# Ledger of designs, part 198: miniprotein binders against q6w4x9r395to579

Target 1, 185 residues: q6w4x9r395to579
Amino acid sequence: GHCSLEGGSFVTTFDARPYRFHGTCTYILLQSPQLPEDGALMAVYDKSGVSHSETSLVAVVYLSRQDKIVISQDEVVTNNGEAKWLPYKTRNITVFRQTSTHLQMATSFGLELVVQLRPIFQAYVTVGPQFRGQTRGLCGNFNGDTTDDFTTSMGIAEGTASLFVDSWRAGNCPAALERETDPCS
Below, E stands for the ipSAE of ESMFold2; O stands for the ipSAE of OpenDDE; V2 stands for 0.75 times the mean of E and O plus 0.25 times the DockQ between their complexes.

## First folded at step 15 (miniprotein)

Design ge7 (at its last look DockQ between E and O 0.93; V2 from the best seeds 0.83)
Fold by OpenDDE base, look of step 15:
Structure ge7 (fold): chain B 185 residues (1-185), chain A 91 residues (1-91)
Amino acid sequence: as target 1 above (185 residues)
Amino acid sequence: SVLEEIAKTILEAVKDLLYAVEENDEEAIKRAIERLEEAAKRAEEAGFEKVAEGVERVIEAVRNGDEDPWIYLMVRWLEWVMEIAMRRAKE
């Protein structure tokens, strides 16, 4: 499964459903029992301009009982608040520079993350087949059905992304906004 | 159903707890936790042990002073557990 966060406000789920949202919060991208130590992948969005529609991804966070690995747009990598030199390795996670513009987080448990630093901070999430039907969050449920990707954290199917996205917030944040995507963009 | 009632109580108490945490209202936090503990007990007595466990994990996160992302993560896990329980109850 491949999930992408691109263009500052665009998401493509594991089931290949594209959508757009504008929020300024931390959101759960991926929650799964397949992640060890109650792990989850999260995305931090912030304002990038003056309007509500000007939001962008500013960091990606892998959070578990053991680690809080943050990859920020300024290329700083931290674990549990401490800056780490690359390549950085834990028991089952390795963060390293893939290219001059890309960082990668590799894991031993079937999760891969590639972060594009420039020109736009973007993230690409890959999970193994063992995650099929066992994922939740903004990246969807990875069950091959795009129609149920907007299922909230409480199991309610939503027709729009706004309530869906809000249900996966990981903090006290304002409501997410949904805007139509420009087909020419 | 019993589970639906318990779930409703849990969700309301969680909402109050999260709000109290954000406001740093210690008394409100305490009250919300007490409600959650009671709900967890009810869940356990009704045979929904995993729901009770989920509630306890949320309480623990708050008591430990964990950051928001972890607290909310525990809440999402709890929501998942409750969802699963409800689906199973309908089968």
Scores: ipSAE 0.852, ipTM 0.930, lowest interface PAE 0.5, mean pLDDT 94
Fold by ESMFold2, look of step 15:
Structure ge7 (fold): chain B 185 residues (1-185), chain A 91 residues (1-91)
Amino acid sequence: as target 1 above (185 residues)
Amino acid sequence: SVLEEIAKTILEAVKDLLYAVEENDEEAIKRAIERLEEAAKRAEEAGFEKVAEGVERVIEAVRNGDEDPWIYLMVRWLEWVMEIAMRRAKE
């Protein structure tokens, strides 16, 4: 399954449902029992662009009982707050520079993250088939049905992205603004 | 049902806990944790051990002074565990 976080605050879920939102917060992208040590992938959004309500991705975080790996827009990689030289390897995670503009986090548990650093900070999440029906968060539930990808943390299917996105906050922050993608843009 | 009553208590206490953490209100944190501890005991006694474990993980995160992302993640795990338990009780 593939989930993407692209410029303009666009998200495409594992079930290929696109949406757009604007918010200043840390959000849970992917929560799954398939990730070891209660792991989750999170996205950090902050203000950007020319309008006062525009936000963009500024960091991606892998968080578990063992690790807090932060890949930030400033091209700094940390684990548990300590800056790391690349390639950086733990027992089951390797972070390395894929190209001059892309970093990759590869894992032994079926998660792969590719981060485009320049010209625009973007992220691409790939999960193996063992994750089918086993995910929650901004990347959706990976069940083959786009009608319930906007399922909140309380299990409520919403018709709007904003309520869904707000339910996946991982911190105290302002409510997100929805911006629905149409097929012509 | 018993599970629905326990879940309602847990969700109310979690809302209060997150607000208290946000406000750095130590007395409100203590009160919310006490309610969660009692709810965990009720869950254990009613046979909902995974729910009780989920509550305990939230309490641990707050007591350890973990950062907001971890605390919120533990809450999201608890919510998911309760949803699964409710779905199974309905089956």
Scores: ipSAE 0.749, ipTM 0.868, lowest interface PAE 0.8, mean pLDDT 86
ESMFold2 (binder alone), look of step 15: mean pLDDT 80; pTM 0.764

Design ge8 (at its last look DockQ between E and O 0.95; V2 from the best seeds 0.83)
Fold by OpenDDE base, look of step 15:
Structure ge8 (fold): chain B 185 residues (1-185), chain A 91 residues (1-91)
Amino acid sequence: as target 1 above (185 residues)
Amino acid sequence: SVLEEIAKTILEAVKDLLEAVEENDEEAIKRAIERLEEAAKRAEEAGFEKVAEAVERVIEAVRNGDEDPWIYLMVRWLEWVMEIAMRRALE
């Protein structure tokens, strides 16, 4: 499964459903029992301009009981608040520079993350087949059905992205704004 | 159903807890935790041990002073556990 966060406000789910939202919070991208130590992948969005529509991804966070790995737009990588030199390796996670503009987080448990630093801070999430049907969050449920990707954290299928996105917030944040895009329409 | 009632109580208490945490209202936090503990007990007695456990994880996160992302993550796990439990109850 491939999930992408692009253009500052665009998301494409594991099931290849594209949508757009504007929020300024931390959101859960990927929650799954396949992630060890109650792990989850999160995205931090912030205002990039004066309007509500001017939001952008500013950091990606992998959070577990053991680690809090933050990859920020300024190329700083931290774990549990401590800056780390690259390549950085934990027990089952390695963060390294892939290219001059890309960082990669590789794991031993079927999660891969590529972060594009420039010109736009973007993220690309890849999960193994073992995650099929066992994911939740902004990246969807990876079950091959795009129509149920907007299922909230409480299991309610939403027709709009805003309520869906808000349900996956990981902090006290304003309500997200959304615009859906359907290339198949 | 019993589970639905428990779930409702849990969700309401979680909402209050999160609000209290954001406001740093210690008394409100305490009250919400007490409600959650009672709900967890009810869940356990009703045979929903995983729900009870998930509630306790939320409580623990708050008591430990964990950051928001972790607290909310625990809440999302709780929501998932509850969803699963409710789905199974309908089978």
Scores: ipSAE 0.856, ipTM 0.929, lowest interface PAE 0.5, mean pLDDT 95
Fold by ESMFold2, look of step 15:
Structure ge8 (fold): chain B 185 residues (1-185), chain A 91 residues (1-91)
Amino acid sequence: as target 1 above (185 residues)
Amino acid sequence: SVLEEIAKTILEAVKDLLEAVEENDEEAIKRAIERLEEAAKRAEEAGFEKVAEAVERVIEAVRNGDEDPWIYLMVRWLEWVMEIAMRRALE
């Protein structure tokens, strides 16, 4: 399954449902019992311009009882607040520079994260088939049905991206603004 | 149902807890934790052991002074565990 976080705050879920939102918060991308130690993948968005609707991805966080790995747009990788040289390896996670512009986090538990650092900070999440039907968060529920991908943290299927995204915040922050789609000319 | 009433109580206490943590209101945090402890006891006595365990993880995160992302993650797990428990109760 593939989930992407692309420029302009665009998200495409594991079930290929695209949406856009504008918010400044940490959000849960992926929560699953398949991640060890109560792990989750999170995305941090912040203001990127002068308009209220200009927000962008600034960091991706893998958080568990054991690790807090932060990959930020300033190209610094930390675990539990300590900067790490790449390649960086734990028992079940390896973070390395894939190319001059891309970092990769590979794991033994079926999660892969590729982060594009330049020209725009973007992230691509891949999960193995064991995650089918066992995910929640901004990347959706991976059940093959796009009609319920906007399921909130309380299990409510919403018709708008903003209500769905707001339910997955991991901090005290303003409600997300909704932008469904705005293809470039 | 009994589970629905317990879940409503838990969700109200969690909402109060998160607001109290946000405002640094130590007395409100204490009151919300006490309500959560009682709700976890009710859940365990009613046979919803996984719900009780998930509530205890939220309490532990707050008592340890964990950062907001971890506290919110434990709350999101509690919400999911309660949904699973309610699904099983209907079967």
Scores: ipSAE 0.719, ipTM 0.854, lowest interface PAE 0.9, mean pLDDT 86
ESMFold2 (binder alone), look of step 15: mean pLDDT 79; pTM 0.762

Design ge9 (at its last look DockQ between E and O 0.85; V2 from the best seeds 0.82)
Fold by OpenDDE base, look of step 15:
Formats: sequence, structure tokens, C-alpha cells
Structure ge9 (fold): chain B 185 residues (1-185), chain A 91 residues (1-91)
Amino acid sequence: as target 1 above (185 residues)
Amino acid sequence: SVLEEIAKTILEAVKDLLEAVEENDEEAIKRAIERLEEAAKRAEEAGFEKVALGVERVIEAVRNGDEDPWIYLMVRWLEWVMEIAMRRAKE
């Protein structure tokens, strides 16, 4: 499964459903029992301009009982608040520079993350087949059905992205705004 | 159903808890936790041990002073557990 966060406000789920939202919060991208130590992948969005529609991804966070790995737009990588030099390796996670503009987080448990630093901070999430049907969050449920990707954290299928996105917030923040996207765009 | 009632109580208490945490209202936090503990007990007595555990994990996160992302993550896990339980109850 491949999930992408692009263009500052665009998301494509594991099931290849594209959508757009504007929010300024931390959101759960991926929650799954396949992630060890109650792990989850999160995205931090912030204002990038003066309008509500000017939001952008500013950091990606992998959070578990053991680690809080933050990859920020300024290329700083931290774990549990401490800056780390690359390549950085934990028991089952490695963060390293893939290219001059890309960082990668590789794991031993079937999660891969590529972060594009420039010109736009973007993230690409890949999960193994063992995650099929066992994922939740903004990246969807990876079950091959795009129509149920907007299922909230409480299991309610939403027709719009705003309520869906809000249900996966990981903090107190304003409601997310939705704009329809053309699948061809 | 019993589970639906318990779930409703849990969700309401969680909402209050999160609000109290954001406001740093210690008394409100305490009250919300007490409500959650009672709900967890009810869940356990009704045979929904995982729901009870989920509640406890949320409480623990708050008591430990964990950051918002972790607290909310625990809440999302709890929501998932409740969802699963409710689906199973209908089968």
C-alpha cells in the first residue's frame, strides 16, 4: 500500500483515493496493530500563509511507546526530543538520507517512509501486504475499496473529508476544511 | 444494548477529559477519570475486557502527563476497540 501527502494539502490513501484538506493539527496517518509498541505514523500540518487554505505539512512523526521520531521540514530529525545525526538507527527503525532532498525511514516491521524535503515538504508511506485491511487513519484502511476510506476513528463512514480528517486528529485543533479534488489533477 | 450504553458513557467522559486536559482543569480531569474508571468497571463486568483496558490506557496517558499526540492516540485505540466489540456483538 502506498499513501502520499503531497502539495501541502493533498492526500492519496493506500487504496488510491485522492482528497484534499486544510488543517493545522497533528493527524494520525497510520494506525495499525501491525505496528509494534502501539505505534502510529502522524503528520503535522501548520499554516503556510494567511488564508485558511494555505496549510502545509511541516513534519512527520512516528510515535510509539519507545520512540517519538520527528522528521521536520528543516531536516531536523529527533527522537524523544533529542536531535539525531543521520543515519540514525533504533532497534527496528533506521532514518537516513536517501538523496540530497529525500530522507527515508526504514523499519523492520513493514513500514517505509520517504520524506521529500524540497521544494515542497512531502511524505510517502509504504506498508507491506500484512497491513492489508488493518490500517486506520488519513491513509485509509487499505482494503481495496476507496468508498470506505473516509471511515472515522469511530467507524462511521463519512462522505466528506473534513469530518473524516478531524476524527483522526491527535490534538486540540480547529476543524479541518475540505476541498474537492479532481482525480485527474 | 449494554455495550452501546457503556460506549456512549465512555465517549462522553473522554470528551470531557480531553477538554479538561486542554484547560488544565485538574478537578475536571479528576471527575472525568472517575467517570471513565466507573465505565471501565462496567465494561469489564459486562465481559468487555479490552474496552476496559482501552479506557485504562487513556487514563494512564493522562495521569502520566503524556503529550497530546499520545493521549489522543490512546483515545483512537480505545475507539477502535469499542468499534470491534460492537461489531462482534452484532455477529
Scores: ipSAE 0.853, ipTM 0.930, lowest interface PAE 0.5, mean pLDDT 95
Fold by ESMFold2, look of step 15:
Structure ge9 (fold): chain B 185 residues (1-185), chain A 91 residues (1-91)
Amino acid sequence: as target 1 above (185 residues)
Amino acid sequence: SVLEEIAKTILEAVKDLLEAVEENDEEAIKRAIERLEEAAKRAEEAGFEKVALGVERVIEAVRNGDEDPWIYLMVRWLEWVMEIAMRRAKE
């Protein structure tokens, strides 16, 4: 199954349902019992461009009881807050530079993440067939039916992307005024 | 059903807990944790062991001072565990 985060704000689910959203928060992209150590993949979005309503992907996070691997738009990779040189390996996870513009996180548990660093920060999630019907989050539920891919964290299928995305917040999203400041001007 | 009543109690307490954590309101955190501990005991006594364990994991994350992404992830796991338990009760 394939899920993609493209163009700053576009998502295509494991069941090929496309949607767009704008938000400034960390969101759960993929949650599944197939990920060890209560693992999840998360996406961080922040304000982009000069439009007050536009946001884009700025980091991808793999979080479990053992690891917090962050792959940032600034091309820095950290685990538990410590910067790491590539290739970087744990017991089950390897992060390496796939090409001059792409990083890859490969795992032993059927998750693969490819991050395009340039020209636009994008992410591509691939999961093995053991994940079918066993995923939740922004990438949908991987059950072959697009009508319920907008399933919230409470198990309710929504008709709109915004309600669905909001339910997958993994943090406090402060007031919009904080996003309007430009410290360089 | 007993499970539906326990789940409603848990969801209400979790909502209050997350709000209290966001506001750093220690007294509200304590009150929400006490409600969750009682609900976990009810879940365990009723045979819903995975639900009770899920509640305990949320409490642990908050007590350890874990960062928001981990706390929210534990809440999302608890919500999913309860959904699965309710689905199985209907089968």
Scores: ipSAE 0.763, ipTM 0.868, lowest interface PAE 0.8, mean pLDDT 86
ESMFold2 (binder alone), look of step 15: mean pLDDT 80; pTM 0.766

Design qw1 (at its last look DockQ between E and O 0.68; V2 from the best seeds 0.00; counts 0 for: SAP 77.999 > 70)
Fold by OpenDDE base, look of step 15:
Structure qw1 (fold): chain B 185 residues (1-185), chain A 90 residues (1-90)
Amino acid sequence: as target 1 above (185 residues)
Amino acid sequence: SELEEIAKTILEAVKDLVEAVKENDYEAILEALERLFEAAIEAYSAGFYEVAEAVTEVIQAIWLGDEEKIKEAVKELVEEMREAMRRAKE
């Protein structure tokens, strides 16, 4: 399954459902029992302009009981708050520079992350087949049915992206917007 | 028809995107990509899921800078659009 965060405000789920949102919060992209140690992949969005509709991805976070790996738009990689040199390797995670503009996080448990640094900070999430039907978050449930991708954290199907996205926020943040004018944030 | 309108939007966006890439006009590229993604959302909303998926694959290929993948993705997009058109006539 492939999930992408592109253009600052666009998401394509594992089931290939495209949607748009504008938010300034940390959101859960991927949770799954297939991720060890209560692992979760999260996305941090912030304002990219003066308008509340001008938002963009600014960091990606992998959080588990042992690690908090943050890949920021300024190319800083940290684990548990400490800056790390690349390539950086933990027990089952490796972060390395793939190209001049791309970083990659490889894992031993079927999660791959590619982060594009320029010109727009973007993320591409790949999960193995073992994750099928066992994912939740902004990337959807990876069950081959796009129509139920907007399932909230409470297991409720939503009709709008904004409500869906809001259900996966990790903190107290403003409500997400769906289709506001955005100058390609 | 709705499909025809969506198809037109997609094709126009692709055309503009190709031109923008040739000219290395990043602003134009971003604008075209945004339009293309919006078209994907519209396609999805209209029930043309395969078309929507194909569009998103084109977008991804462009961002990743994979020329071969772009070509393949565009080809697939065209095929999906043709198939959708065929089904719509039935």
Scores: ipSAE 0.832, ipTM 0.916, lowest interface PAE 0.5, mean pLDDT 94
Fold by ESMFold2, look of step 15:
Structure qw1 (fold): chain B 185 residues (1-185), chain A 90 residues (1-90)
Amino acid sequence: as target 1 above (185 residues)
Amino acid sequence: SELEEIAKTILEAVKDLVEAVKENDYEAILEALERLFEAAIEAYSAGFYEVAEAVTEVIQAIWLGDEEKIKEAVKELVEEMREAMRRAKE
């Protein structure tokens, strides 16, 4: 399965559903029981600096009980807050420079992340077949049916990208405060 | 038809994209990619899922920068649009 995060806040899910959103938050991109140590992949979006209504990807985060690996647009890779020299390797994760413009996080558990650093910050997520029907988040559920990929964090299928994306916020964000209720709960 | 109008929008965006790449006009490249992705969303909303997927593959090929892969992706997109129009007449 392939999921892409491309410039302009465009997303294509594992089941090839394209959508766009504008938001400034950390979002859950992928959750799955197939990720060890309660792992999750998250995407951080912020204003582009051109206009406040336009947003772009600024970091990708892999979080588990053991690791918090951050790959950011400033080209710095950290784990648990400490900058790491590449190639960086743990028991089941390797982060390395694929080219002068691309970084790759390869894992032993069927997750691969490729991050394009330039000319704009983009991310490409690949998961193995063991993830079929076992994913949640902005990348969809990977069940071969593109029409139900807008399933919220509460398990409700939504018809709009905005409601779907809002449900996957994983941080304290400006929009979450407008309703006095966390949109993910 | 709705499909014909979507296909026209897609082909115009691809043409603009090719011209922007030839001119190394980065802003025009971004604008054409945005139009192309929006057309993919429109194709999806109209139920043309294979067309939408083919469009996203063109966009990915553009970012990879592989001229041969771009040509193949555009050819596949044209074939998917023709197939979708053929099925709509049946």
Scores: ipSAE 0.682, ipTM 0.864, lowest interface PAE 1.1, mean pLDDT 85
ESMFold2 (binder alone), look of step 15: mean pLDDT 78; pTM 0.704

Design qw10 (at its last look DockQ between E and O 0.69; V2 from the best seeds 0.00; counts 0 for: pae E 3.1 > 1.5, SAP 81.754 > 70)
Fold by ESMFold2, look of step 15:
Structure qw10 (fold): chain B 185 residues (1-185), chain A 90 residues (1-90)
Amino acid sequence: as target 1 above (185 residues)
Amino acid sequence: SELEEIAKTILEAVKDLVEAVKENDYEAILEALERLFAAAIEAYSAGFYEVAEAVTEVISAIWLGDEEKIKEAVKELVEEMREAMRRAKE
């Protein structure tokens, strides 16, 4: 399954449902029991310097009981806040420079993350078949049906991206309706 | 038809993308890619799910820079649009 965060504000779910949103928060991108140690992948969005987008992706965070890895435009940071040189390795995770513009996080548990640092910060999430039907978050539920990919953290299927995305906020952020008008639908 | 208008939008964006690449115009490349993604959302909203998926695959292939994947994705997009038009006549 492939999920992508492209063009500053666009998302394509594991079931190929495309959508757009604008928000300034950290969002749960992927949760799954297939991720060890209560692992989750999160996406950080902030006000954008990218044309045609109010907000854009600025970092991706992998967090579990054992690991915290923050990938942003200029560095990789771990639990202690110290910037790390690449390659960075743990027992089951390796982060390395794939090209001058791309970093890759490879894992032994079926998650792969590729981050494009330039010209625009973008992310590509790939999960193995064991994740099928076992995911939650902005990347959807990976069940082969796009109609319920907008399922909120409360289990409610929504018809709008903004309400769906708002439900997956990680942290103390205002609701999307209070923060923005839907600029593009 | 609605499908024909969506397909026209997609083809115009692809044409603009090809021209932007030839001119090495990064801002035009970005603009064309955003138009393609917006068209994918329109295709999904109109019920043309396979067309929408094919467009997003083209976008991802272009960002990854893999010429063979780009060729494959464009071929699949053309086939999906043709299939969708065939189903609309039935």
Scores: ipSAE 0.360, ipTM 0.728, lowest interface PAE 3.1, mean pLDDT 81
Fold by OpenDDE base, look of step 15:
Structure qw10 (fold): chain B 185 residues (1-185), chain A 90 residues (1-90)
Amino acid sequence: as target 1 above (185 residues)
Amino acid sequence: SELEEIAKTILEAVKDLVEAVKENDYEAILEALERLFAAAIEAYSAGFYEVAEAVTEVISAIWLGDEEKIKEAVKELVEEMREAMRRAKE
């Protein structure tokens, strides 16, 4: 399964459902019992301009009981708040520079993350087949049914991206916007 | 038809994207990519899920800068669009 965060506001789920949102919060991208140590992948969005529609991905976070790995748009990689040199390796996670513009987080448990640093900070999440039907978050449930991807953290199917996205907030943040706002509207 | 309009939008955006890449026009690339993603959402909303998926694969291939993947993704997109058109006529 492949999930992508592109263009600052675009998401494509594991089941290939495209949607967009504008938010300035940390969101759960991926939770699964297949991730060890209660692991979760998260995305941090912030304002990139003056309008409510000018938001972008600024960091990706992998959080478990043992690690808090943050890859930020300024190319700083930290674990539990400490800056790390690349390549950085833990027990089952390796972060390294793939190219001049891409970092990669490789794992031993079927999760791969590619982060594009330039020209736009973007993320590409890949999970193995063992994750099928066992994922939740903004990347969807990876069950082959694209129509039920907007399932909230409470297990409710939503019709709009904004409500779906809001349910996966990891903190107290403003409500997400589904569509760009027209300043002339 | 709705599919024909979506297809037109996709093809025009792809054309513009290819040209923008050749000219190294970053702003034009971004604009074309945005149009493509919008078209993917529209395709999805209209029930053309495979077309939507194929569009997003093209976008990803562009961002990742893999020329071979781009070619493959575009080829797949064309095939999915043709298939959708065929089904729509049945």
Scores: ipSAE 0.823, ipTM 0.919, lowest interface PAE 0.5, mean pLDDT 94
ESMFold2 (binder alone), look of step 15: mean pLDDT 79; pTM 0.707

Design qw2 (at its last look DockQ between E and O 0.67; V2 from the best seeds 0.00; counts 0 for: pae E 1.6 > 1.5, other shape alone 15.874 > 2.5, unsure alone 61.15 < 70, SAP 81.369 > 70)
Fold by OpenDDE base, look of step 15:
Structure qw2 (fold): chain B 185 residues (1-185), chain A 90 residues (1-90)
Amino acid sequence: as target 1 above (185 residues)
Amino acid sequence: SELEEIAKTILEAVKDLVEAVKENDYEAILEALERLFEAAIEAYSAGFYEVAEAVTEVILAIWLGDEEKIKEAVKELVEEMREAMRRAKE
């Protein structure tokens, strides 16, 4: 399954459902029993302009009981707050430069992350087939049914992206917007 | 029809996006991407799930910078659109 965070405010779920949102919070992208040590992949969004709709991805975080790996838009990679040189390897995670504009996080447990640094900070999440039907978060549930991708953290199906996204907030932050103002307009 | 309108929007957005990429006009890229994604969302909302998926594949291919992949993705998108149109006439 492939999940994409593109254009600063667009998401394509594992089930290929496209949606958009504008938020300035940390959101859970992926949780799964298949991730060891209570692992979770998170996305950090922040303001990129003056308006509330001018938001963009600024960092991706993999958090487990053992690691907190942060890949930020300034190309700094940290684990548990310490800056790390690339390639960086932990027990089951490797972060390395794939290209001049792309970093990759490879794992031994079926999670792959590619982060595009320029011209737009974007992220691409790939999970193995063992994750099918066992994922939750902004990337959806990977069950082949796009219509139930907007299932909240409480297991409730939502009709709007904003409410869905808000349910996966990892902190106290403002409510997400779906289609208010377009920063590209 | 709704599908025809969506199709037109998609094709125009793809064209503009490809051109923007060639010119390294990032503002234009973002604008075209916005339009294309909106079209994908609209396609999805209208029940054209395969079309929406195909659009997202085009977007992905563009960001990957793989011309062959883009070509394949566009081809698939066109096929999905044609199929959707065929079904709509039945």
Scores: ipSAE 0.783, ipTM 0.895, lowest interface PAE 0.5, mean pLDDT 94
Fold by ESMFold2, look of step 15:
Structure qw2 (fold): chain B 185 residues (1-185), chain A 90 residues (1-90)
Amino acid sequence: as target 1 above (185 residues)
Amino acid sequence: SELEEIAKTILEAVKDLVEAVKENDYEAILEALERLFEAAIEAYSAGFYEVAEAVTEVILAIWLGDEEKIKEAVKELVEEMREAMRRAKE
């Protein structure tokens, strides 16, 4: 299954449902019992000053009980806050430079993340078939039915991307007042 | 019809994309890709799921930079649009 996070704050779920959202938060992209140590993949979005989008992807985070791997648009890779040289390896995770513009996080548990660093920071998530029907988050539930991919963290299927995305916030988010008072782009 | 309007938007964006790539105009490429993605969202909302998926595959192929994959994705998109138009007339 493939999930993409592309410029313009566009997302395509594992079931090929495309959507767009604008938010400035850390969001759960993927949770699954198939990820060891309570692992989750998260996306960080922030305001975008020059793009054709109000917000854009600025980092991808893999978080588990053992690791907090951050791949950010400044091209620095950290684990648990400490900068790492590439290739960087743990027992079950390897982060390496795939090309001059792409980094890859490969794992032994069926998760692959490819991050495009330039010209626009984008991310591509691939999961093996063992994840089918066992994912939650912005990338959807991977059950072959796009109509319930907007399932919230409370298990409710929503009809709009914004309600769905908001339910998956995982980090400290700016107050809605700050967004409401700013002029639209 | 809604499908005809969506198809027109897709074809215009693909035309603009081809022109932007030929001119090496990065900003025009981004604008065309954005319009394609918006059209994919609209196609999905109208129930044309295969068209929406085909559009997102074109966008992905462009970012991957694989000319053969781009050609195949565009071919599949045209075929999916033709099929959707045929089904809508039935």
Scores: ipSAE 0.573, ipTM 0.829, lowest interface PAE 1.6, mean pLDDT 84
ESMFold2 (binder alone), look of step 15: mean pLDDT 61; pTM 0.531

